# VHH binders against Uncharacterized protein MJ1408, part 20

Target 1, 350 residues: Uncharacterized protein MJ1408, of Methanocaldococcus jannaschii (q58803)
Amino acid sequence: MSREANPFKKMPTILMPDELMAKALRRGEKVANEMRQKELPWLLKARFVEEHKVRTIASVVADNLQKVIDKTPPVRKLPKFYQEMVEVLVGIDDFKKSMGAFKWASELVRKLGNEYARKIRKARTPQQAGKLRKEFVGRVKSILEQIHPEMAFVAVAREKLKDLPTFKDLPTVVIAGYPNVGKSTLLKKLTGADVEINSYPFTTKGINVGYIGEIQMVDTPGLLDRPLYERNDIELQAILALNYLANLILFIIDASEFCGYTIEEQINLLKEIKDLFKAPIVVAINKIDLVDEERVKEIEEKLKEVGIEEILKISADKDIGLDELKERLKKIAIKEFLKDKDAENKELEC
Short names: E, the ipSAE of ESMFold2; O, the ipSAE of OpenDDE; V2, 0.75 times the mean of E and O plus 0.25 times the DockQ between their complexes.

## First folded at step 9 (VHH; framework vhh_6qgx_2)

Design w02 (from v06 with F29L; at its last look DockQ between E and O 0.01; V2 from the best seeds 0.00; counts 0 for: pae O 11.7 > 2, placed apart)
Fold by ESMFold2, look of step 9:
Structure w02 (fold): chain B 350 residues (1-350), chain A 125 residues (1-125)
Amino acid sequence: as target 1 above (350 residues)
Amino acid sequence: QVQLVESGGGLVQAGGSLRLSCAASGFTLDYYAMAWFRRAPGKEREFVAAISSSGGSTFYTDSVKGRFTISRDHAKNTVSLQMNSLRPEDTAVYYCAAVPDYYGLEYTPHEYDYWGQGTRVTVSA
């Protein structure tokens, strides 16, 4: 699937039962007033007015419910990232059940509208026609009240999902590391200028998205910049969804420790992220202009001890090592992206 | 515990009829599309028939059209498959399946969330 927009952004506002019924009744009365202007015999006019009122009410209710379904993508067809976010934020099973309730109610209201319209055509008095229309309205209200919990659920789900970030279907590098290690400076140097800020659950800072050609770079302030043990299970699950996005993790270490965290603390965070993510990790030792070569070698040896094989030495401020980093990120991210696409294709073929 | 239970299978001669039934326990099927699938020995499950949550739409695989009828009863929380003019090639284990009905009728097995254990139908020549 290749989409550039949050798949849930198009979800319409969800009306509650009384709101939808009121909207339908207003539009039904407007149609009824237009029909009353026709010159018809007394009984035929009553039948005509009530029939069109019923058909309009049925259409307004059923079309509103159907529009929610039509504008909400099926969870099973979403990229895995969005599937995981639906599970974390609302629960996939309840979401699917609630969408089923909308479909059921829409079809039932249409069926009742047709049945009552036919009965109204056979009414023997204007009062019988009016009574049948009132019965129809009562039944529609009962149907909407029956699915009220599902309507409320979808309204809450829409609020949680509508602002999820949009990610392009591109090789993706996720940047991690403590605050002040140089992540934002590096991102700007690599991508050339502006990054787009997007919402993400459990961070008020959002995420920053930028590009190196066809490589999507994602900086995650507030997500991968502090020890994971400080996070509750729901936050951790939202972070785990990044596994389905990230083709490569770029972890930034501040060799100078001026960021306020020791090398040991930074490596401990790296270990936690390595355990959490399936994607390969490239470590960039930043600010090498502020420390001597022996310190950089010591850090590099510690990184190799924890199983990091891809290590680059840079200074974002001094433009040292950035061309090599850029080319290495691109090569690995594209390789992993193509590997994931091959696996997905085999699953779909089977 | 959510459970679908099929019944009505058995041995019948070619040209005969059977009525399969599927009952849900532990939940209501009001919001669910229902389907019948079947599996002959050594084959994968294949689609037989489906019915929408409202009962207003049905669909059948070509080999059973005109012979099989799917129906549902919301009050009894059941779906049924009336099988007429049975042929030896209809011999299979028949499975009832359910999925929330929000994008139309589904025809592939992996699209269905709940499955029964199956009921065996044998059609002798």
Scores: ipSAE 0.236, ipTM 0.694, lowest interface PAE 4.4, mean pLDDT 86
Fold by OpenDDE, look of step 9:
Structure w02 (fold): chain B 350 residues (1-350), chain A 125 residues (1-125)
Amino acid sequence: as target 1 above (350 residues)
Amino acid sequence: QVQLVESGGGLVQAGGSLRLSCAASGFTLDYYAMAWFRRAPGKEREFVAAISSSGGSTFYTDSVKGRFTISRDHAKNTVSLQMNSLRPEDTAVYYCAAVPDYYGLEYTPHEYDYWGQGTRVTVSA
């Protein structure tokens, strides 16, 4: 499965039982009408009409349900990030169960279609053939009604999952920092303004994705820009899910504090992020053009005290230090990406 | 109206030949297996020969094997029975029958949906 797109985007619209049945009946009737035009003896004609009607109805229903199955990737085959998103948004167990219902119904309807078609072939009267068709339709309706809750669930799930962002299977850098520290500006500068905005179920601001060569840059406004105590449970889960995406965290500090947050506050957020993520952290001290060298040094020392080893000094606005930052991000992100891939492969071999 | 009409019956000497024909009207035989049955005086109706809808399969009762040949013409919507080396025991009224070809050829009369009126074949000693 191409890891290059939201795997749920291809999910078809889920027809509810009444809609699906109506569709199937319409197509069945169309085929029946065609069969009625044939010059056949009355009993043979009746059998053919009813048989083809039954087969058509069965196929329409079964194929529709099967299409949902075919276009929905198995959760186990999804990247870990998307697996976690399924859990957070809809629940994996419920999702699997519901998809199982589709499979069950599809297979059963197909089986019944074949069975009733055979019975109809042996019908002794047109009336009997018609009765068998009616019985078949009744059973199909019952089956669809039985799985109606699961159909409804999958429909809702689709709506939630289709809006997940698209990530490429590339070394990924996740950007973190308080609002107005210059994350968006930096992203634009680093990526050449090739930034895609994707909807994200957890924030109204969306997710910004850009690329620097072979590395993916992800800005998550509203998630990694506030202390954890300000986050709800769903947001926390979403934050944790980023662990499966991030090969590197780029934390942005505003040296000028014009963002409205003190250096201490910013460092506290950094500490939280550091504790939450397994990925290494690179800190970029931004807006150095607005402060003196002594202040920058002071900030650097404070960062070292909290165990930050990779510190770069930049001004996104003035295009200072960006090349060095790019190179460093690439180097570390690629290294970590390869490491993670190796680990994943080892797990699959066990 | 669906009709099967047999023809070709008559009086023939032992060792002689006859060709029976059955023509369908009111429907196409394309979907039907066709068969010939016969009823001798004082006996029950018995299976003689059958041919599948496609004509690819034929079946014969043992007593007529090698002597009788069933064939069909889709273009003419007919089935035929070539009877060679006729015997007095072949004397009977011969009936053409049709059944939808769903599961193969049937050998019992009650399985056939449509019947002709029959044509009489008399073989003299």
Scores: ipSAE 0.006, ipTM 0.235, lowest interface PAE 11.7, mean pLDDT 90
ESMFold2 (binder alone), look of step 9: mean pLDDT 84; pTM 0.857

Design w03 (from v06 with T28R; at its last look DockQ between E and O 0.75; V2 from the best seeds 0.00; counts 0 for: pae O 5.5 > 2)
Fold by OpenDDE, look of step 9:
Structure w03 (fold): chain B 350 residues (1-350), chain A 125 residues (1-125)
Amino acid sequence: as target 1 above (350 residues)
Amino acid sequence: QVQLVESGGGLVQAGGSLRLSCAASGFRFDYYAMAWFRRAPGKEREFVAAISSSGGSTFYTDSVKGRFTISRDHAKNTVSLQMNSLRPEDTAVYYCAAVPDYYGLEYTPHEYDYWGQGTRVTVSA
């Protein structure tokens, strides 16, 4: 499955039991009407009509359910980020169980269709053939009713999952920092303003995705822009999920503090992010055009004290230091991406 | 609490038959594919047979094809393995396992969510 699109986008609309049954019955009746036009002895005709009706109904129901299965990616085959999203949004276990219900029902209906078709072929009277058809339909209705909760669950799940952002299987840099530190500006400058805004269930601001060559840049407004103690449980889970996406964290510091946050506050956030993410961190001191060199040096020293090794000085607004930043991001992100891939491959071999 | 309890193991002579049973509880049995695995002494756990959630599909490892039959009873929440024409190489601890029937039958042990404690089958020469 090409890691290049939201894997859930292809999930079909889930028909509820009544809707699906109605559809199946309509098609069955259509086929029956066609069969009624055949010139056959009465009993043979009756059997023929009812058999085809049953087969059609069975096929419509079973195929519909199977289609949902076929178009839904197996969770285990998804990138870890998407797996985590499934867990956070709907629960993996419940999702799997629900999909199991679809499979169960699909196979059972198909089996019953065949069984009743055979019985109908042996019916002694038209009335008996009709009775068998009715019995079959009743059983199908019962089966669908039985899986109704699971159908409803999958329908809701689909709605939640279909809007997940699309990430490419590329070295990925996740941008973090307080609001107004210049993240968006920097992203635009680095990517040439080719930024896609995607909906994200955990933030009203969406996710910004851009590309620098073969590197994916991700800005998550509302997630990595405030202290963790201000986050709810769902948001925390979403943040943790980014660990499966990020090969590198780019943390932006506003040297001018015009963003409304002190250097100390910003560094505190950096510390939190550093603790949450396994990926290495590059810190970009932004807005250096607005402060003196001494201040920048001071900030750099403070960053070193907290264990930051990769520090770049930039001005997104004035296009200062961006080329160096790009090169550094590429180098580190690619390296980490390859490392992570190697690790994953080793895990699969064990 | 999820439970899978195997029974029916024992000592049998080569060419003999055994019927293993697994009783399932604590989960929606109808939505799960069921399988039998076995582990012989000094060997890794291997797939033996599986049956779909509806019972409409079955799969067997090549070495047991034609000899073993897997079945399930939805009313009783049980899965069974009829083993005929047993061979000494069939000697193993047999495990019952369950997995949600999502994309079909699984052959890899790590894909299964629930496991029984196993029942020992010994086939004497």
Scores: ipSAE 0.032, ipTM 0.365, lowest interface PAE 5.5, mean pLDDT 89
Fold by ESMFold2, look of step 9:
Structure w03 (fold): chain B 350 residues (1-350), chain A 125 residues (1-125)
Amino acid sequence: as target 1 above (350 residues)
Amino acid sequence: QVQLVESGGGLVQAGGSLRLSCAASGFRFDYYAMAWFRRAPGKEREFVAAISSSGGSTFYTDSVKGRFTISRDHAKNTVSLQMNSLRPEDTAVYYCAAVPDYYGLEYTPHEYDYWGQGTRVTVSA
């Protein structure tokens, strides 16, 4: 959230053992062919060719593994949103262990490359030099097979993490409420601009991002639009990561119940979201043009009973109450954003 | 179950030597950096020495440089601390610790995932 880019986007493609070994062998043979063209005595040429082949294979394998480490930031030092996403999608402990396996293998391959290069310089025949190089290649293959599970794990992890959303570092309002309460209409009316669609775990619809000036508005279809008891623990953790994004929750109630959910059902969802999120909640009672004022007051009183202090009465379709809503969202989101920035700055200074 | 078991502690006269050992089990030893920490009476846990997963890099706190040597044995899954020229101020409980060797050698206790129960070292004048 403090960054403009997904920190996992820079992770390189993860090669499996056979793929990496094949790449290293191709590069080694290319170097060997170039070295065979040198004018050298018979035994010295054999030593020189095999030594350079070993050093090239070791470097290709070790550098590939090290590049994965270098392009993957330590999880503990990531913004908390991304830390939670690693835990939800792959598991932090297994991710750390797998990166340790990459480092172990990289260092061991370099060490073996140096050891075998020294042995090859002492070879008494071209056949001995070739045997040593073959032995080295066998050792590298064995090392890569030892970490094959960790390589596969990181490959899967990369696919899950590389497309995580990026968000601007702006005051952010997350929209919640049942389907058909008017969330999409309201987002369009409030922002007026093209909505950017981003992928997010556990929703096929992605998330919709729009703006009111410097306020980032996020609609989460498939995430905050149905009861949490319908979610498994992993889905719930992905939803909880939104805590690190949201400065304010905007919950939409359909006063008419034409959305297909009773006011009781809608308030029950609101209670679940209130318990789940740390951010303050503004409730907008939508579609007030379809019900009488007494019904709206009844809904408002029910909302106050559950502890909602910020309530707006609107009709997105009829452009009723939208200017007041926009102003209140802006004021609260900016206030909460600045509180969070002050807390982050104090933590970093310590 | 992950387990780190220290041994080799005891009573020794100033100027003497001890060799501490830490046996690791329940995790892939080869993937982990290893460290020794110590806690003297009334003090917080202090970093002593660390060694990379490969054994190629070591780091020591200033007060033990030149006197202590950390090493590891991948065949036995052990980490050792050879302590020479011991001084009374080296008296402490010594702890073995482990963390996946993901991002360099760490010298702060909260970065380590696994800990042993400790072995007592007492250096008499």
Scores: ipSAE 0.199, ipTM 0.668, lowest interface PAE 5.0, mean pLDDT 86
ESMFold2 (binder alone), look of step 9: mean pLDDT 87; pTM 0.890

Design w04 (from v06 with S53P; at its last look DockQ between E and O 0.72; V2 from the best seeds 0.00; counts 0 for: pae E 3.5 > 2)
Fold by OpenDDE, look of step 9:
Structure w04 (fold): chain B 350 residues (1-350), chain A 125 residues (1-125)
Amino acid sequence: as target 1 above (350 residues)
Amino acid sequence: QVQLVESGGGLVQAGGSLRLSCAASGFTFDYYAMAWFRRAPGKEREFVAAISPSGGSTFYTDSVKGRFTISRDHAKNTVSLQMNSLRPEDTAVYYCAAVPDYYGLEYTPHEYDYWGQGTRVTVSA
């Protein structure tokens, strides 16, 4: 499945049992009316009408359910990020079970349709044919009622999953840092202001996605911009899910502290992020235009003390050091992306 | 708790027949595809047969086609494997497996969520 779009975006609206049945019955009746126009002996006509009605009803119901299945990706085939999103938002086991219910019902209804159609063809009286049709409809209703909870579940799941952001299968850099350190400005400068804002169920601010050539840049306002102890369980899970997306973390430090956070606080956040993510980290010391060289050096030394090896000095606002940053991000992100892909391929071979 | 309990294994002569049964509990049986796998001594676990949730579709490995029949009983929450014309090469521990299936029956073991403990089938020459 092409990692180029939210895989759940194509899920159709889920019709509840009553709605689906009503639709099927309407279509069945329409077909029946058409068949009634045929010039046939009374019994033959009755059989013909009821058979086609049953077949139509079966087809409508079964096809509708099947369509949901066809348009819903299998969870196991999804990128790991999306798998985790399914788990966090709805639960994978429940989701799979529910989709299984759709499959069960679809196949069963189709089977019953064929069975009853055959019976109707052998009906001895029009009354018998009608009775068989009624029996069939009753059974279909029962089947739909049985899977009603699962239908409801999938409907809710769809609503939650359809709003997931779209990520491309590209080397991905995730941006982290406190609010007002210049993340958004930097993203815009690096990507040429071609930033897409996507809804994210875990934050009100959404996700910002941009591109630098073949590199995907992701800013997640509200997730990686405050200490972990300030996060709820759902947010934590969402943060962890980013591990499956990020090939590189770009952490932004505001050298001026005008963001309202001290260098110490910012470094503490960096440490937390470093511990949470498997991806390497590049630190950009931002707003160097607002501080002296000595201060920048001091910050750099502190970063080295905490094990940061890749440090760049920039001013997003003044367009200082951005080219170097771009090049470095590209180099590392691509390298890590390829490494991760190789690892995935090896796992599939085992 | 999810349970799959196999039965019906034993010793049989070549050309003989056995019927394996698997009793399922602890999950919504109707929504799950059921399968049989087997592991022969010194070999990896291999796919034998699978049946769709509704029972409308069945799949078999080539070596058992025409000899084995998989079926399921929704009322009893059981899946069965009728094995006819047994051969020495059919000797293995047979496992029952289950997975919610909405995208097709799978042949790979890791795709299945629940497993039984297995029942031993020995076919003598």
Scores: ipSAE 0.536, ipTM 0.821, lowest interface PAE 0.7, mean pLDDT 91
Fold by ESMFold2, look of step 9:
Structure w04 (fold): chain B 350 residues (1-350), chain A 125 residues (1-125)
Amino acid sequence: as target 1 above (350 residues)
Amino acid sequence: QVQLVESGGGLVQAGGSLRLSCAASGFTFDYYAMAWFRRAPGKEREFVAAISPSGGSTFYTDSVKGRFTISRDHAKNTVSLQMNSLRPEDTAVYYCAAVPDYYGLEYTPHEYDYWGQGTRVTVSA
């Protein structure tokens, strides 16, 4: 089972205009020094040196700009989750426009390099050859300064995007519920020791990713464990991006209320999550070993009143009901995953 | 506001020539790849030709290759489609489109951000 990489991880470091120009000039001078060793008459040597310097500078600048494009995934072709993350963190329109600026500049610098190289071959004096090369460098500097805002934007965007979590293209269950309802214990019991912690915007706790066979389990501490009124609009948009990952929501209720939240409070959070996500919801009533059967039945009836049809009764600590929960999660998540894949294929047909 | 305005459509005899033009405004034209699409009656939009932001690369659908030429003018903010050896099968509404996030091979209509209203081309036998 191979890991899928963050699509933005391979983006190269973005050089600012002066940095890129300095890199190109250093490489150009190195080539010029090599060419000066040639046994040529004075004028022909000057032409040869300046032409190679121009071609080298053009190539270094154009290739660097093109490499950024080549190593940056086309946002429109990414899974919707990553598209939404780009919008939240940097802005898709500005990101796309910046790629256009890099492409424009790369192509123009290469075109100018060819044009000035041809002019240098026809120079009548070494001074004319040098002047043409200086003019070329000045024009490249101007082009880079014109796209300086876009270069700076991409540099910032790279820093924000390079650490986005990696998700496999698998049926995905997202876990929700208040802190201390047993989410961590349950995740460990369902997935074993292979839980990975990944960064995610707007939480320093990250997210926990684990697996039940080919089912991807995602626990979101700090994201889906408190009421939505505590979130600003940008944070809420980042949380809503989970809609593009989640095939199924597993909501955990603590029957004992030892988590510190009443059943009423837990059901209110469930209702907010239900409105937030398109995926179906399975509710697991946890810690049933700490309450009597009548209490569990009362909770179950309240859940049915809210519109929850899939309810499991478990104790993660005591390993009660976990096998049935696993099988139910797998069946529903796979069904919804395949349904979403069919919908994606129909969109591509248009 | 962003605008793409096509012109140059009309009625032409088979074997004739026509030059379409698209004037762009409201965005940084130089940073955008430009394309022409067409829609024949009862069909979906289909790709005709595209040109990279600087004009350094061009692409054509097979049915028009060798007959149509796309070009752009950065001073005038225009993209043009020179259509030679026209056939009745070229009859369609032709649309100008633009996108900045151009990695080549953007042949799908939904990849383009901005669209013109279209100009009608009719090729008679």
Scores: ipSAE 0.347, ipTM 0.764, lowest interface PAE 3.5, mean pLDDT 87
ESMFold2 (binder alone), look of step 9: mean pLDDT 85; pTM 0.873

Design w05 (from v06 with V99I; at its last look DockQ between E and O 0.76; V2 from the best seeds 0.00; counts 0 for: pae E 3.2 > 2)
Fold by OpenDDE, look of step 9:
Structure w05 (fold): chain B 350 residues (1-350), chain A 125 residues (1-125)
Amino acid sequence: as target 1 above (350 residues)
Amino acid sequence: QVQLVESGGGLVQAGGSLRLSCAASGFTFDYYAMAWFRRAPGKEREFVAAISSSGGSTFYTDSVKGRFTISRDHAKNTVSLQMNSLRPEDTAVYYCAAIPDYYGLEYTPHEYDYWGQGTRVTVSA
């Protein structure tokens, strides 16, 4: 499945049992009316009408359910990020079970349709044919009622999953840092202001996605911009899910502290992010235009003390050091992306 | 608690027949495809047969086609394997397994969520 879009975006609206049945019955009746126009002996006509009605009803119901299945990708085939999102938002086990209900019902209804159609063909009286049709409809209703909870579940799941952001299968850099350190400005400068804002169920601010050539840049406002102890369980899970997306973390430090956070606080956040993510980290010291060189050096030394090896000095606002940053991000992100892909391929071979 | 309990194994002569049964409990049986696997001595677990959640579709490994028949009873939450024309090479521990039918019928064991403890089938020459 092409990692180029939210895999759940194509999920159809889930019709509840009453709605689906009503639809099927309407179509069945329409077909029946058409069949009634045929010039046939009385019994043959009755059989013909009821058979086609049953077949139509079965087809409508079964096909509708099957469509949901066909348009819903198997969780196991999804990128790991999306798998984790399914787990966080709805639960994978419940989701699989519920989809299983759709499959069961679809196949069963189809089977019953064929069975009853055959019986109707052998009906001795029009009354018998009608009775068989009624029995069939009753059974279909029962089947749909049985899976009603699962239908409802999938409907809710769809609503949650359809709004997931779309990520491309590209080397991905995730941006982290406190609010007002210049993340958004930097993203815009690096990507040429071609930033897409996507809804994210875990934040009100959404996700910002941009591209630098073949590199995907992701800013997650509200997730990686405050200490972990300030996060709820769902947010933590969402943060962890980013591990499956990020080939590189770009952490932004505001050298001026005008963002309202001290260098110490910012470095503490960096430490948390470093421990949380498997991806390497590049630190960009931003707003160097607002501080002296000595201060920048001091910050750099502090970063080295905490094990940061890749440090760049920039001013997003003044367009200082951005080219170097771009090149470095590309180099590292691509390298890590390839490494990760190789690892995945090896796992599939085992 | 999820349980799959196999029964019907035993000793049988070549050319004989056995019927294995698996009783399922603790999960929504109707929404799961059911399968039989077997493990012969010194060999890896292998796929034998599977049946869809509705019972409308069945799959068999090539070596058992025409000899084995998988079926299920929704009312009793059971899956059965009728084994005819048994051969010494059919000797194995047979396992019942369940998977949400969302995945379809799978041949790979790791995809199945639930497993029984197995029942031993021995076919003498």
Scores: ipSAE 0.718, ipTM 0.894, lowest interface PAE 0.5, mean pLDDT 92
Fold by ESMFold2, look of step 10:
Structure w05 (fold): chain B 350 residues (1-350), chain A 125 residues (1-125)
Amino acid sequence: as target 1 above (350 residues)
Amino acid sequence: QVQLVESGGGLVQAGGSLRLSCAASGFTFDYYAMAWFRRAPGKEREFVAAISSSGGSTFYTDSVKGRFTISRDHAKNTVSLQMNSLRPEDTAVYYCAAIPDYYGLEYTPHEYDYWGQGTRVTVSA
């Protein structure tokens, strides 16, 4: 499955026990009224009406529960990005358990429907047939009450998951760095087009997506622009999900420090991101037009000390170094994308 | 804590029978499909049998079809494997496993969330 389509978009609205039972009872009564028009002897008509009412109620309940399952793909077979998003937003184990409860209830209701239909065919009086149908309805209500917590959980999960962003299955560069280091200006200069905004957990600004040909460029305002130790565990997991999207990290340093952060602070953020992400990192030293060459060399030496080998010197505002940066990003992102696709295919063979 | 505890293993002559049992606790048993796997000396774990959460569907590996029967008991939270017409090649450690039942029965060991410690079955010639 591709990350280009949200696998949870098709999930139906989740009905609570009373809502689903009410729907089933309305459909059962409609069918019962239609069956009462049949020309049959008194006892046979009673059996016929009650049997069809039971079968209809069973199918409405069971099919509704099964539809939720059918419209929700197995989480463990999704791209890793979506698996991590499910873990972060709702918890994979609780989600799987709740889907199991839907399956259990659907199968049990169907089994009970068949059992009670057979009992009704053997009823000796219309009153006995009606009593059996009432017993069946009571048992279905009990089953739905038993899974009420799981139904509520899936309803909440659906709301959190139905609007997850999609991304093209392309080589992807994720941009990081403190606010005001020039990320947005650089993104516009590199992509040459309007940036699309997509929702992402824990940022109300969304994420910005642009393209250099077939290279997907992603900027994450509010996510990779402040120290990660300031994040709680769930926010950190949402940030780590970007590992399954990013083939390359582009980290932007403001050489001038006009962004409001010292070079030391900017390098500390870089080290945190380097420790958390598997993707290689390219560092662009931006705003070189505002500092002397000696300062740029000092920054470059500090970057080499922390293990950064891909360093470019640019000015997004003055269009300095952007062609070389664009070509380097493309080369590395494509290489890493193809490497990741090969590794993913081997994992699926297990 | 989640527990799956197998019992009923032992030594039996070829052609004999054994009944394995697996007691489950610490999770909502009714929402899970249950399976038996086995590992012969020097071999990987292999699938033996599985049963759906409702008990309405079962699946068996070809070498045990007609000889083994899997069943489950809601009241006791147990799954059982009745093994008849045992052969020396059935000698293995037998493991109970559990997975949430929502997309069908699974035969691949890494799909299962919970595992027991196993019970040894030895079938002598």
Scores: ipSAE 0.359, ipTM 0.757, lowest interface PAE 3.2, mean pLDDT 87
ESMFold2, look of step 9: ipSAE 0.269; ipTM 0.712
ESMFold2 (binder alone), look of step 9: mean pLDDT 86; pTM 0.887
ESMFold2 (binder alone), look of step 10: mean pLDDT 86; pTM 0.886
OpenDDE, look of step 10: ipSAE 0.499; ipTM 0.800

